# Ledger of designs, part 38: miniprotein binders against p40896

Target 1, 331 residues: p40896
Amino acid sequence: MLMPKSVALLRIRYTLEAALARGFTTVRDCGGAEGFLKAEIRQGSLNGPRLITCGHAISQTGGHGDLRSGALPASAFDSCSCHFGQVGVVADGVPECYKAAREEFRRGADFIKIMGGGGVASPTDKISNKQFCDDEIKALVDVANSYHTYVTAHAYTAEAIQNCIKLGVKGIEHGNLLDERTAELMAELGCYLTPTLVTYKVMGSDQFSAFLGPENSRKNTEVLYKGIDAMKIAQKKKVKICFGSDLLGPLYGYQTQEFRIRGKVQTTQEILLSATVTPAEMNGLGDKLGQIKPGFIADLLMMKSNPLDDITILDEPESNILFVMKEGRIY
Key: E = the ipSAE of ESMFold2; O = the ipSAE of OpenDDE; V2 = 0.75 times the mean of E and O plus 0.25 times the DockQ between their complexes.

## First folded at step 24 (miniprotein)

Design EE6 (at its last look DockQ between E and O 0.01; V2 from the best seeds 0.00; counts 0 for: pae O 5.8 > 1.5, pTM O .638 < .8, other shape alone 9.056 > 2.5, placed apart)
Fold by OpenDDE base, look of step 24:
Structure EE6 (fold): chain B 331 residues (1-331), chain A 101 residues (1-101)
Amino acid sequence: as target 1 above (331 residues)
Amino acid sequence: GSTVTVYVELPEPTTDLEEIKEKLRKLAEELAKKLKEKGLEAKEVAYVVIEDGRIKIVGSVTLEKPTNDAEEIYKEAKELLEKLYDGRPVKYIFVAVSDLE
C-alpha cells in the first residue's frame, strides 16, 4: 500500500534533517526524490543536505525499477498518480527512453539513473540479467549529454557494467560482481563506482532478516560478500570511488556504517576522498564542494576528534560531531 | 538569504583560543559593518579559525539583506584580517557564500 503523500513528506523531512545531522551536507539521490525538495532546502523551509537528484530511475519492463509482481497486468503502471514515492519508471525502446529522460530533466533532475542490470530488491529479475538494449542505453546517454550531465547505472555483474560504460555511462552504482578487467576499463574510461556495502550488511542482518523475501534474501547474500572484494579490486585498479549507502526507509539511520565497513578495505584518506572530492567531481561541483579552500562552499563538520586517526568516529556522529556547517550556516 | 563564512588559518600556533575568538568576533562585526556600508549585507557572517587543519573557533554575526558578492567580501575580509594580525600574512583566508545559483 502506497504511503499517503502527506505522511511521506513528513518522513522525508525527518530523513533529510537526520542525514544532515549525521554530517552529510550533500546527498545524491539515485531514485525517487522529487526535484521540488531541492528548492525547499535552498529556501530554508527544509533543513537538509544539498540534494542532487535523478528523479525516477529509468528501467525496462521487468527490470530492477519495475517492482510489479509477475502476476500483475501490464496496465498496472498507467496510473500517473502513483509516481510519488516510486523509485523507477519504465521505458522500452529509444523513443520512450528519450521521453523518460527528458521528463526527469523537465522535472529538475541533475543526472539520469538507469537500471543496467538485475537487482536484489526487485521481484522479477535476476542479478545476472543485463537490462536495456544498447540503443536504449545510448539514447539515455545521448539525452543526458545534451544536458551536459551523466548517466549512472545500477549494475552488479562485469557484463552489465561493461555494457553500460562502453556506451557512455559514467557511473556505476554497486558493482559488487565486477572483476579486474572491468575495473581496469572503468578506470580507463573515468567511470565512477559507488559501492553501497552497508545496505547489504543491514538487510542481511538478523535484525532485519524479514526485510527481504526469500528470493531477495538469496540475492542479497550473493552480493554481500562479493562487495568487499569488488571494493578491493576497484581500489587496486584506481577506479574513482564515491561514498554511498543506498538504504531504504527505516534503514537510513545506518548510513554512517559505510565508513566502518570501508575502513576494512580503504585507507582513511581514500574513504574521506570518496565522501568529498570524488563525488563533487562526479557531479560537476569539484570547484565548489569537497574541499576547504577559497571559493568553495563552506560545508564543514566540527568534530571532537580527527577522523584521519580513526574513521569509525564518523560512524558515531551523535558522539563525535559537534556541529554541521552547510553553506556557512551551523545546524 | 546568504551566509558568508570567513575562514582563516592562524599565522602562528596559539593556545589562547579566547583571545582569538574575540578577535574573530570583532573581525566579523567590522566586516559586517563595512559590507553594510557598501550595500553588500549578509544574513550571517560566520567566522572560523583553522589551525593545523582543524577548526578551532567558529562564530557568527547575524545581519540583514544578504549578498553573494564573494569577491568583494573576500577582499574586505582579507584587509581586516591583515590588520588583526599586525600586517602578518595569513596562510589561508577564504570566504564562502551560501548562494549556489
Scores: ipSAE 0.022, ipTM 0.368, lowest interface PAE 5.8, mean pLDDT 83
Fold by ESMFold2, look of step 24:
Structure EE6 (fold): chain B 331 residues (1-331), chain A 101 residues (1-101)
Amino acid sequence: as target 1 above (331 residues)
Amino acid sequence: GSTVTVYVELPEPTTDLEEIKEKLRKLAEELAKKLKEKGLEAKEVAYVVIEDGRIKIVGSVTLEKPTNDAEEIYKEAKELLEKLYDGRPVKYIFVAVSDLE
């Protein structure tokens, strides 16, 4: 059963309001958030974080983001939120890629999201599959460059990541199977990595794994365990790491557990930077967001205790956040 | 695939067990239809309930014989719900069948 658009919009509203209450004052959405939500939030009609959006994730026919062929609701728990959008975008060949990217920018996108490799929960692709041809990726990057912004790509494997970043892709979502050489190349090219480990942990729990089925559970377990190692490699090689979670999926309530998982491999300072300074920089907002400085936008959290002493207080926002300020307004 | 899943998101959370059972019946009918269209039967029925973005209730049962009959799927899912439901609000209901033949 497909969810009606009106119900899907209600779910997005609820999710965004909850994310703001948990302390996320700005969210970068990698698929599914429609552009009118930015206006509703700006006007105060909807309480929610500032949105940085790609519009629709762009995929080739049969790729990870091709929602027309999705067979399982369980794919809605994938680490990419593009499965919750009502409309996916499929582009095959260079002319269609130009048009698709330009259309997203025309509709207000701040960046382009593409599928650079296969997914965990999709029945139509394998985690190892290459999604787009090189000329298609180049076309998407060319359009993003002409708008002075970037392309980010869903990719798990070292080969998919290297192919994307060599063609000018700036960001990698997930990256669970990267190796040291790939991390070195990412750092050299100034690329950003956004791991999203919490969703794999929840999906792999004994209680939930029954809904994946054996094959998807196996794929999910592979990406979970290797993802922790990949993040250690990326940190060691000085890859720019952003904080990420599946904000708009049905498991959004677990998003703050990502702080705990990251605490196993990053210092508290590194985690805080990954959630503030680094993503602001990635999105061209490093002079406006991500720091408490004169002239910066007044996005603040008042905490009961110091997250530098214990990062896990961010996983308990109801107990530890006294107020959330966004653009000077307390929520 | 080895699992077929269907779900519904309620407009508002509910604690009305009869409303939840009605939704469960509709989901079982949808599952049975999907299985029959693929010529498959399932040996496992499971459900999960999500509220406020977190898993609240989860359970499964392994059947003695494979099935693709809506009433059998509903019966097993309903019994599982009645066994595990503790009165907490329900926002999402997922029902899955697995171990497909």
Scores: ipSAE 0.075, ipTM 0.560, lowest interface PAE 5.7, mean pLDDT 79
ESMFold2 (binder alone), look of step 24: mean pLDDT 82; pTM 0.809

